# Miniprotein binders against q9h3h3: the designs that were tried, part 84

Target 1, 235 residues: q9h3h3
Amino acid sequence: EDGFTAEHLAAEAMAADMDPWLVFDARTTPATELDAWLAKYPPSQVTRYGDPGSPNSEPVGWIAVYGQGYSPNSGDVQGLQAAWEALQTSGRPITPGTLRQLAITHHVLSGKWLMHLAPGFKLDHAWAGIARAVVEGQLQVAKVSPRAKEGGRQVICVYTDDFTDRLGVLEADSAIRAAGIKCLLTYKPDVYTYLGIYRANRWHLCPTLYESRFQLGGSARGSRVLDRANNVELT
Short names: E, the ipSAE of ESMFold2; O, the ipSAE of OpenDDE; V2, 0.75 times the mean of E and O plus 0.25 times the DockQ between their complexes.

## First folded at step 9 (miniprotein)

Design d10
Fold by ESMFold2-Fast, scan of step 9:
Structure d10 (fold): chain B 235 residues (1-235), chain A 103 residues (1-103)
Amino acid sequence: as target 1 above (235 residues)
Amino acid sequence: GSRELLKEVRELILKAWLLVFKAVELAEKGDYEEAIEVLEQAAELFRDAAELAERAGDPELAIRALEMAAWVLEYIARLLEKQGKPEQARKAKEEAEEIKRKE
């Protein structure tokens, strides 16, 4: 019903992080069980707070798939936040470069490709493709939001472990496209999320580093990737 | 019932996070005094959510809410230091440490 502000969307994401996650963990679960798990928990039907008619009776913050090689490393988020506060009072310019250095210093390097889809079969099909790519080792980890009672789009997040590794970010994009995904993708480093860099920030920073658009044509790759920070075509 | 209490818990948690992000914006503008007031409200809401979560039979959610209350108190302490109020900052740090020890 309401169009939420960036602040409200961030608050919802943080609240979702505090609720239980519904996880298929390929490190401990046989890959042969994935199709049954996906059929049991389609994201268009899993509700945020539970519902008698949904697959879940309890609240679910996120639906996630962990790859066999996935090793969580959030870095030093506390040190990052303290350094960010010091940076703001230092008079030093707040730029993509200074944020990148802050992230490197505190090992907060993860980032994600984001795709937003309306609840329905197309979302469920896209998520199934991503989940299979994770379990098969083409992607490391992914999550998708459950259905909110107010409706609206759901988000699929496909993570890479190092946003400064451009080749790794582009390889993830290629794997997403190979999974059959054709919608717009945007890439956001987690450091921007932790520091509250959203669309209307006072430093006029672009809240995403990359944008990927599907292209069909001959032997060309399945996507065109733009570096939004530098306004440079990468593919 | 516990389901209705857990719904209230989640409403408190969402409201607390909305206040946290409002306080972040105020702090970014240098409005430290107002940011601290908003964060004090957020910490109270996280503590209320933890108490209600315990009563609803969700101790794991209660622990996560207390962790967030402690985090907010640590943020308050850092802003108090920027305001030149080291005694108030120590008190906020002590409250956060007390919460962490009881988890």
Scores: ipSAE 0.523, ipTM 0.848, lowest interface PAE 1.6, mean pLDDT 86

Design d11
Fold by ESMFold2-Fast, scan of step 9:
Structure d11 (fold): chain B 235 residues (1-235), chain A 103 residues (1-103)
Amino acid sequence: as target 1 above (235 residues)
Amino acid sequence: GSRELYKEVRELILKAWLLVFKAVELAEKGDYEEAIEVLEQAAELFRDAAELAERAGDPELAIRALEMAAWVLEYIARLLEKQGKPEQARKAKEEAEEIKRKE
């Protein structure tokens, strides 16, 4: 995104979390209503601050779809932060494994596949595919940012409930590819955001845990997935 | 108009979060004094956003902005403890608790 840094993107996401969300909740809403909801709230047209000419007159932070089995658990973020600060003063090495252990101990396990797309038909089509996969049970939860400015990219976030469950992370990637998505995907644990590991950092940890690139004919999954933290190819 | 106020509130919140992430980077480098200064600015912006949100007719956002101001003050307290300033840390925690309890 021109003019947007990792810090800007993180700040925008945190600000958006504080505003109302437009939610299709498959736990309480029949799947037959999804297509009408998607037509009513295409992410390229929903405005961040509200506008009479858009689908929303009031501010919207996120547009989200919750799967039938969705059970939110943000874990003990306060305990995680306290343990992180103790770790930093302990002199012990800070590694992906140490962070993973802190996340497990404090149950801060959620993570997400991210994709950035320009506003328009391709974004709306990609979101519709992801939303259907969520309602059909191939994905757990997803959200997409509303339109904030002309030409600025929007982000689709596809969540998994446990970033330490590699199989689950890879299954989500496969489901995203099956929905027709071909752009670059990056996976970030939510714990990294809370600990400030969302960009270049003092400990030289990669802020992206996994990376997925579409591969035309070489993979049964439709993609090549790389573990960025360990530089190991997973598929 | 309310639409202009809506945008102004969100701009204050965005600026506050940008300062929070800048402070995280400074704290990561061990620049605790500068990080605390930046976080104090972030807390002020969240408070300003809360006041403006009330004026815009959005008391729910005002409460969330105050909760973020309290969270920032708790972060300031932890950094003050790292600097060996427990009395200042205690005062920051008390200020955060006052926001949560009395606001």
Scores: ipSAE 0.611, ipTM 0.868, lowest interface PAE 1.3, mean pLDDT 86

Design d12
Fold by ESMFold2-Fast, scan of step 9:
Structure d12 (fold): chain B 235 residues (1-235), chain A 103 residues (1-103)
Amino acid sequence: as target 1 above (235 residues)
Amino acid sequence: GSRELRREVRELILKAWLLVFKAVELAEKGDYEEAIEVLEQAAELFRDAAELAERAGDPELAIRALEMAAWVLEYIARLLEKQGKPEQARKAKEEAEEIKRKE
């Protein structure tokens, strides 16, 4: 995407984070209620700003499902940001490895698999599969954007606790594929988001660490995963 | 009406975030003076959004918008420190602390 489009999408995501979320929380709600909740709040019909004719009359930023073991930890974002400013003035090289070490030091470790789908049956079906995987314990937490504009794609985000744990990231990909998802997936650490690295940057850092493509006839996991940083196929 | 006001609040918040990301790009280029000016505009928009959110009957969004104004002021302080302006940086941090204390 060009810089303008990436900037606008990032700003929309930040604004959405500030609005109320529709949450199915498996820590406090029986799993038997999930199907009714999914039927009530299909993401293709939930509107970003509210509409009396939609499932929501008030604004919704995100639709989310929290797993039974979900324990949110954003880490020390303020310390990360201060260390990032110090790194920029230190003369030390700014590389994926150096940024990774800052993330570890400040415990800003979460990341997410992203998929972009047009509003409609395919989006709602994909979200239902992901939500069930979260409630059943195969994934930890996920969210999906509401419908903001005609023809605009919506995003499903599936989070993992630690982007430096490659096995955990790959296990999440496998669980997404097992849920029936066949579209392109990309994996992004949240550390890049907190530092404003969402597009081409002067340090040539790629905020996308992994890319997953559905593969017929080969992988037991149903996908081929590419390590974007090292340009190495992992599966 | 209230629904129109709530949409206007979101438009102010979106505009504020667009300015934040523009300031990040300016700071990457070393244009700290311009980045600070853009961030000052972003902080004002978050404060305006907070006021409008209160009027729209959305006090939780108002608190979130004020939190973002404080965050922007802290970012301004870090850029001022990079420019060797520690007194101005301290004043920006004090403004952020004042906003946080009133929550």
Scores: ipSAE 0.675, ipTM 0.895, lowest interface PAE 0.9, mean pLDDT 88

Design d13
Fold by ESMFold2-Fast, scan of step 9:
Structure d13 (fold): chain B 235 residues (1-235), chain A 103 residues (1-103)
Amino acid sequence: as target 1 above (235 residues)
Amino acid sequence: GSRELREEVRELILKAWLLVFKAVELAEKGDYEEAIEVLEQAAELFRDAAELAERAGDPELAIRALEMAAWVLEYIARLLEKQGKPEQARKAKEEAEEIKRKE
């Protein structure tokens, strides 16, 4: 993505966070109600601003499904930002390892697998699969963007609680693939977002830690996962 | 109508966030003075969005927009501290606290 596109996508995501979310919360709602909720709010039809004829009459920032065991923990973002400022003025090298250590120290550990799909049947089908995996306990939490005013691709975000837990990140990938997802996936830690690192930067930090490609018949897992930060193939 | 006003509010919020990320880029390059100027514009857009959100009958979004204006002022204070301007940083923090008290 060029810098303009990355900046615009980041701004749109932050603006969406400020609007109401349509949430299926498995902590308080029976799993038997999920299929009706998915039929009522397919992401290809839910509009960002509540257009006439859409399922929503009011603006929607995100459509989300919370798993039964979901417990949000953003960590100490304020402490992270202060430490980042200190690091920049210290003259110490800024590396993936240094950022990882700051994230651990301040418990800002969440991250997400991202997939981008055009509005339509494939998006709605993919989201339904992800939502069922969340409600059934194979994934913890996920969200999908509503349809934008001018159209374009929508994003599904599948969160894990700890980006430093490689096995947990890979287990989430396996669950996404088991749900029938075949598109490219990229994994981004939230620590980079909180520090404003969402594109190419002067420290040459890559905000994408992992990349997953579907591979029919080539892998026992159905995917190949690359560690982008260390340039190591994990599967 | 109400729908057009609601969309106008979201447009202001999107513009404010674009300025925030532009300021992050400027701060990354060490252009603190320009970053602060851009952030001051972002804070004003969040305040304008809060006013329009109230008019649109969306007081919850108005509160979130004011929270973001305060957050931007706190970011301005941190950049002022990086420039060695602690008195100006203190004033920016006080302005942020005043917004928080009024929400």
Scores: ipSAE 0.660, ipTM 0.890, lowest interface PAE 1.0, mean pLDDT 87

Design d14 (at its last look DockQ between E and O 0.72; V2 from the best seeds 0.68)
Fold by OpenDDE base, look of step 10:
Structure d14 (fold): chain B 235 residues (1-235), chain A 103 residues (1-103)
Amino acid sequence: as target 1 above (235 residues)
Amino acid sequence: GSRELRYEVRELILKAWLLVFKAVELAEKGDYEEAIEVLEQAAELFRDAAELAERAGDPELAIRALEMAAWVLEYIARLLEKQGKPEQARKAKEEAEEIKRKE
């Protein structure tokens, strides 16, 4: 994806965040209702704008599932942005380590595994697997983009609480693989999004920290995870 | 009808965000003047989106669009400060605060 495509997808995501979400909250809704909810709102049929004949009559920004342990905490994003602007003005070198320290200092530690899938059965099946893993407590929170008018790829986001916790990131990858997902996964910290660090940024920072590729006959994890910052395989 | 208005609102919001991201790239390159011009257009699109959202019967979206307009104005203010234009920066901040008070 070129810089323009990444910016367009980011703009679509930001616009989607402004619309209502279709949420299954396992903290308030019995797990036994999940299958009925998934059947009612398959991501491949839920439309971004609530098109006629879709399961949703109103616009939907995201479809989401919250686990029992989910607690929304975005940290001090405003303080993070102020510190980032001050750092840019200082002319000090900016490294992945610098961003990590800023994230820790301001408690902006969330990150997500991302997968892109074409609309259809494979997407809905993948989403159902992820949603079940969230409700069962193997994952904390996930969201999927609704179907766009042009039928472009939909994105599933699976969150972790701390992008600096390598074990937690790897456990989430394992849970995604256990749910039967075999596509390429990329992991991105939210701090990079909040700071406007996209592809081709002036500091040459890669917004993707990890890449997971499915592996047949491999370890119990069923994936090979690459640390892209260090170019080292973790599994 | 109401549906057409809903589409138009969301198209404006999407265009506004595209402009925001363009402005961020310009600001990173040090092109602050161009970044500010682009952000001014983005703020206007968010305001237009808010007005249309109210007409469409979506006051919650209208509020969120105004919040984004205010945020863009605050970003303009920061860029104006970097350009050594503190009086213009103050005016942009005041405009942002006026928007927030109407919410």
Scores: ipSAE 0.745, ipTM 0.927, lowest interface PAE 0.5, mean pLDDT 89
Fold by ESMFold2-Fast, scan of step 9:
Structure d14 (fold): chain B 235 residues (1-235), chain A 103 residues (1-103)
Amino acid sequence: as target 1 above (235 residues)
Amino acid sequence: GSRELRYEVRELILKAWLLVFKAVELAEKGDYEEAIEVLEQAAELFRDAAELAERAGDPELAIRALEMAAWVLEYIARLLEKQGKPEQARKAKEEAEEIKRKE
């Protein structure tokens, strides 16, 4: 098998957004109930389309944890798309900077750290660590994909509210590492998906904005973060 | 609804989204005519998904699928405006508004 394509992953995520989510909402649910909820809905066992033999009999798009201070803001996606089309016909250079400015103007600022893990104990353990960090206030919000019919890797998404806020992005990375996560992480702005910057593109923009690798010893952060677009180390 | 119908609805929605992302790539290259053709297919798949979702006993998913069909029609209208076809663009916008009113 040739694996997955960026387009297929993006399409699966958009389709999943349209189905019901299993949510632990720390704004309305006591933190003491989290461990029971995690035991009831381990992501390796929750199925995408539902199965009477799994924790869910109905389709589930995402399993999510909302932090106590979580305040969703999707921005003006329609205005962003119109401005993007105008930019393309203007003859102006299309760079990370011009895209960043469009995202700021239209308040389409959310982004996420992504990690891909095979179904099993390690996935469930990683998700539990992330979920606890969200409920404890070190992260704002996170979600994990349910198990697909054909298997394959599942994705954990850890969101930050503003991809242009480097400090916030790096603080989220540190919190993920403090939760015990050691796998490769990649960071992607949601604006890139809306504008079709998710694979090889005409403007040669890197679809991934940041990359984080776990580092043992000497680093105060526990990780090395690279700005993929500019090939510059941030930590 | 039956488990088989629920699976079929999700397959239609996935195919529709794959076409949307393909159309975005075509529009990026200035291939507006091809992008519009692909988006028309995507809109039809979202409508088919909405109908099948209703039959499967999932009215909430049917509403979301129709909302996506409306979104696709609005995108088609913008591309038609870029081609200097304002009458066709107007009709696409009207079709999208009709879908939104029936939510």
Scores: ipSAE 0.695, ipTM 0.897, lowest interface PAE 0.9, mean pLDDT 87
Fold by ESMFold2, look of step 10:
Structure d14 (fold): chain B 235 residues (1-235), chain A 103 residues (1-103)
Amino acid sequence: as target 1 above (235 residues)
Amino acid sequence: GSRELRYEVRELILKAWLLVFKAVELAEKGDYEEAIEVLEQAAELFRDAAELAERAGDPELAIRALEMAAWVLEYIARLLEKQGKPEQARKAKEEAEEIKRKE
């Protein structure tokens, strides 16, 4: 296997979804307990399979924090997939606009900002900042991958509830930057994941809708956001 | 169970998902017969992972692996319908329901 293809990374994420998660749920856990939880389960130390000497004794797929307003809703994924299959056989053009309309029609609107960091202090510090932003209500829900057996970069996912709400997506970017994060961020709507559309495909669809780059100029803490679909800078 | 057994279960699950993604690409090209063959392999790997997960003392993962096997069979049924094979599609749907009932 290549070990780094988009398909392999997607498969690893699907497999991780099937394992137990370590969750701080602000809906049921006092905010004052967050710092102790973060110290107990730093993502650079939590192992995917529960290795001896790690803080977890069982396999962990994801480490997550749920905000007080978190309400899970994936939408009509089955109906979305059926409509997608029908569209493919119809002979009609398949475009980013077509996918957007399918997502709206079936209420599959969630998406996520992604960042990739090597294990260590930078990752654990970034995760702690994101987790605090979620508990404080600046962000809704986030997750981070545990340390894999083969090592390598880990991913933090910060979810938004509506990728078509550009203002809401940009507000989440701003909250991430306010937490002190300076690395490249990419935004991916979940609709592409549910339709199996990764990286290269025959329709030339790009699953990355936005890119955010940290920018020092123009503000104390800000970002430059590019709309990849329209090649338009939003900031 | 042992760390080796934990890794083996997850290796089967990873391979099953890779086959699912391969089948999605084949179906996008209209290669439904090959996509179905690949999906049959994925469903068997999810079933194998479920059996191994039970042996590893992880019945929750075993249940979720069986749920994925059923989902794969439902996908196979949809592709069989596109091939004009509704009788085979019905059988695949029935097999998926049998797996869900046993959960």
Scores: ipSAE 0.598, ipTM 0.851, lowest interface PAE 1.3, mean pLDDT 87
ESMFold2 (binder alone), look of step 10: mean pLDDT 87; pTM 0.860

Design d15
Fold by ESMFold2-Fast, scan of step 9:
Structure d15 (fold): chain B 235 residues (1-235), chain A 103 residues (1-103)
Amino acid sequence: as target 1 above (235 residues)
Amino acid sequence: GSRELRKEIRELILKAWLLVFKAVELAEKGDYEEAIEVLEQAAELFRDAAELAERAGDPELAIRALEMAAWVLEYIARLLEKQGKPEQARKAKEEAEEIKRKE
């Protein structure tokens, strides 16, 4: 069941990447225009295929906000894939450390915090908070899926440029919490997606590196971050 | 209408990606012959989607679908190399390069 669901979610994400994106680009658009843009394109109402009554008449793959300092860097994905295939045929052990080194060598370093929310006010409010944090410079870039079908959840992805920079990953978590987000967050490096490690795999690698839970009423900083691989609390 | 055509194009693209991920799983298990067969189907679906996208007046999507067909052909070539079939691998690479030369 889980494998089937994970494969379908991955396929839907790849298909969405091929369609147009609705983008607020803070590099070229004044910050004063953000509130109007958020009101025009709430994620709970923007439909994947341009359904009647939605703000969009054409298909939309993603709704995104780019920060002032956003500089796209996908790395050498082709070199990564070739090296991965060579590693598999070499008979050498495949470990998290080996994949990490492969990602570093080929500069495929981006990763993202993920949150899944039902369509509605809470999703739109969460996205507005994230978008403002991006425009204010506390986060670098984020995207949210459009509404694909009734009853389905939507995903907000908040990217960091280097998954090996643990402090940067934790700073992004803090900024997400400061924006008012209280739901479960999981962090995944993009290298695992490119190598097909998005579900249960023969090497028993966990594609989720970190998990963040909101801490209410404690003396703590507002979230607890767990290293999923080692089951060790980092905050 | 145009809305129905847009849905059909996206259904073809989704089916193609599902086949790609199925082929990745087959290749991980060493089932290269079956993976190649599934990838050939995926390439055909991406090409069909590209043709329909052109008819729908969406040349950008058509180009992206063709780029994916080329990527799939390059993956087929790598699996053919693993099977010791270099002539078939070269043909698949040439077909991918022909698609890419359009850009």
Scores: ipSAE 0.598, ipTM 0.871, lowest interface PAE 1.2, mean pLDDT 85

Design d16
Fold by ESMFold2-Fast, scan of step 9:
Structure d16 (fold): chain B 235 residues (1-235), chain A 103 residues (1-103)
Amino acid sequence: as target 1 above (235 residues)
Amino acid sequence: GSRELRKEVRELLLKAWLLVFKAVELAEKGDYEEAIEVLEQAAELFRDAAELAERAGDPELAIRALEMAAWVLEYIARLLEKQGKPEQARKAKEEAEEIKRKE
């Protein structure tokens, strides 16, 4: 299709998940090695397919940093999908509350703050700040997309382990801001992707839970967080 | 594997996922017949990608692509059930099981 739609970006992410990742794992690698790793693999230069002249010789789906305390838990996605089909067939209401309960029951709780940036210095600098925050323990895990298209935007994803834990989600936002990030952030629970709630949907559910904007005239750590569903500021 | 084959595999996978997301949108609107047609194309692309991934020396990616083809066929079966076509749904499920067995 022409241009990068939300579907195209989602499809790129799913395809990327199927390929190998370049990982700095703070659980097994000394923190002193991070700066050299970041210099070797800047996301603006790492190519999706391992193109000639890039730092990678093989295809790369994602560039990721795992924190020292990171413990991956994807939950029961297959059980979630089966329960979703049963819910739709049952005639029960499809609401944020019922989706939240479905996610809790099947332990599909992860979510992420998203930021989209053009390839170049600003992206590489933002990623370096996020990566350092992960290794220092202020964030749990993050990943960034490699360069797939000339001029196309790349995405940084900063994960929290439980989207129902509002305080944890807000703490992650604060840590992102403390790392020097000033661009727009949006928060999406992974369960919404599995259930097809990614844009306009027949259930009329908001596809993102929160939006974070940098506070003008305030501290670099400050931000205004909006509850997207109720259009209410939380700060 | 060959760089050209590796790139072709990723292009097929991207195209397959684009069709999956298009089909999800169609299914959400109740356009099950069109969604099924789009998903059938996606399943074929995942299977083609699996074959090329094997040839490119990436058996792990080939297995993941076949898993996605099977998942797509299971989704087709669910949409066929929603249309009241249980015999066609059974055949789609059998095709998915056949793919899983050959992994």
Scores: ipSAE 0.356, ipTM 0.783, lowest interface PAE 2.7, mean pLDDT 84

Design d17
Fold by ESMFold2-Fast, scan of step 9:
Structure d17 (fold): chain B 235 residues (1-235), chain A 103 residues (1-103)
Amino acid sequence: as target 1 above (235 residues)
Amino acid sequence: GSRELRKEVRELMLKAWLLVFKAVELAEKGDYEEAIEVLEQAAELFRDAAELAERAGDPELAIRALEMAAWVLEYIARLLEKQGKPEQARKAKEEAEEIKRKE
């Protein structure tokens, strides 16, 4: 049954990536237009497959905000996939370190902080805060899923350029916290997504590298970050 | 023009994905035979989308559509194995590899 769940997750992810995106692109659009755009397309109301009662009549895969300095770089995904198949055939151990090296070799370095929120005011408020941080330059790029037909939680993804750059990952976490986000965050490299490695995989790999929890009581940092792979507190 | 072709590509891909979602629901119910039939239709739509994407001058989109056709064929192979049809499953896997080689 885990196989069917994996296929379903893969199908949903691929469909979302291929369907049209609603994008606020700060590279070409004045920052002064952001608030109007956010009001027009609140994630809690934008529907995945379109609806007469929603802001969209056509399918929407993702709602995204691109920062002024955003430069898309997916790396050599095709080379990564070929090398992954060779690795599986080689008998070499498949470990987080081996996969990390594969990602570095093929420049597939992007990763993302994930937060899951129920549809409603808190989701829309969180997304607005993230979007403003992106447009202001504290974050590079972010996206949020539209609402599914039967509801369920939606996901906000905040990307960093290089999952091996620990300082960059931590700086993104700090910017998310500065935007007022208090929920649990998990960080996942895109290399795991491109290779189809999800939570229940045959290699027993954990696709989550970091967890961030809001730190109560106040501090210079708004969060406590755990390196899941090495079981080390970073803050 | 390319804009009209790109719109048609998106429509084909959306249609294919709706079939994939339907097939996943059928497979979850144990209706493997019907799921496979629906998935075969989805694979053909992804292949049609890839050809149209090439005509639109979008090789990246064409590659993505071919990747999805291959993924669907691999899913078909797994369902065929569950039905005890290893020869048909191998044929589906071979077809998926053939598509992957075109990338």
Scores: ipSAE 0.011, ipTM 0.309, lowest interface PAE 9.5, mean pLDDT 82

Design d18
Fold by ESMFold2-Fast, scan of step 9:
Structure d18 (fold): chain B 235 residues (1-235), chain A 103 residues (1-103)
Amino acid sequence: as target 1 above (235 residues)
Amino acid sequence: GSRELRKEVRELFLKAWLLVFKAVELAEKGDYEEAIEVLEQAAELFRDAAELAERAGDPELAIRALEMAAWVLEYIARLLEKQGKPEQARKAKEEAEEIKRKE
């Protein structure tokens, strides 16, 4: 949060979306090629603009892994935006429930677990674990940001198809934990991004729905998941 | 050279998106006139980025930049509607369609 707003980070992500992505696509590439691809393109070394000495010679917006069953569906984002503008002028209260209903109506249901890590071995190891879980079918799709010139933290995004499906969101968290991830995770529905719900939003809404913290269970490693909107523990 | 132009294109995209998000903030506060001014600047930056992308030998990136310029003009049109300026809104929509047709 030092020096950069949530809006600045969102703008960087939108700009990155417009650039080429470096993709391992399990729908067309054998799983046996993943380890070589991960070794060739560790996210701590892939640079945003293809700097000298990096594995990439061209700019890279994102490094992504698509699972065998991955089928992108962003819903009706234009209809969502029009309905949001109408809602704002209607005088009706803006609440998590109202946003949820807009998302359902326009089928803008995807969301993601976010984790932020400094460039280095821990980032590369975490990404490799996530990528393997995607290729093996425990997760559907994930991406990680390339290294910025300043060397700030990088983000891993692990997507789920439906943020209103709490069991699916929790299953993704479990799969992330099973991949060896121990850092803090937060979950954000894509509808919040499209509607401009950030840290300092006009509606004073929490910009994430869930928070996951690593915790050892009695017999197995697990996590505690908090519903941030209702301040209720789910696990 | 080509690589320097490609980097400049990305810098223009970042600057344009920062203006778009600032305009969203202004529009949410009801400051439609100021939001429109900021969006007009964003549209110009996306158009500049399209020109540089073409010169850098990246026509696909140029098309994406023009698509964003058209999207910004459509947003301007919606804000003009909210100000009770339907004639200006129609002109902005027509400008967006002209950009899309050039692609």
Scores: ipSAE 0.098, ipTM 0.581, lowest interface PAE 4.9, mean pLDDT 84

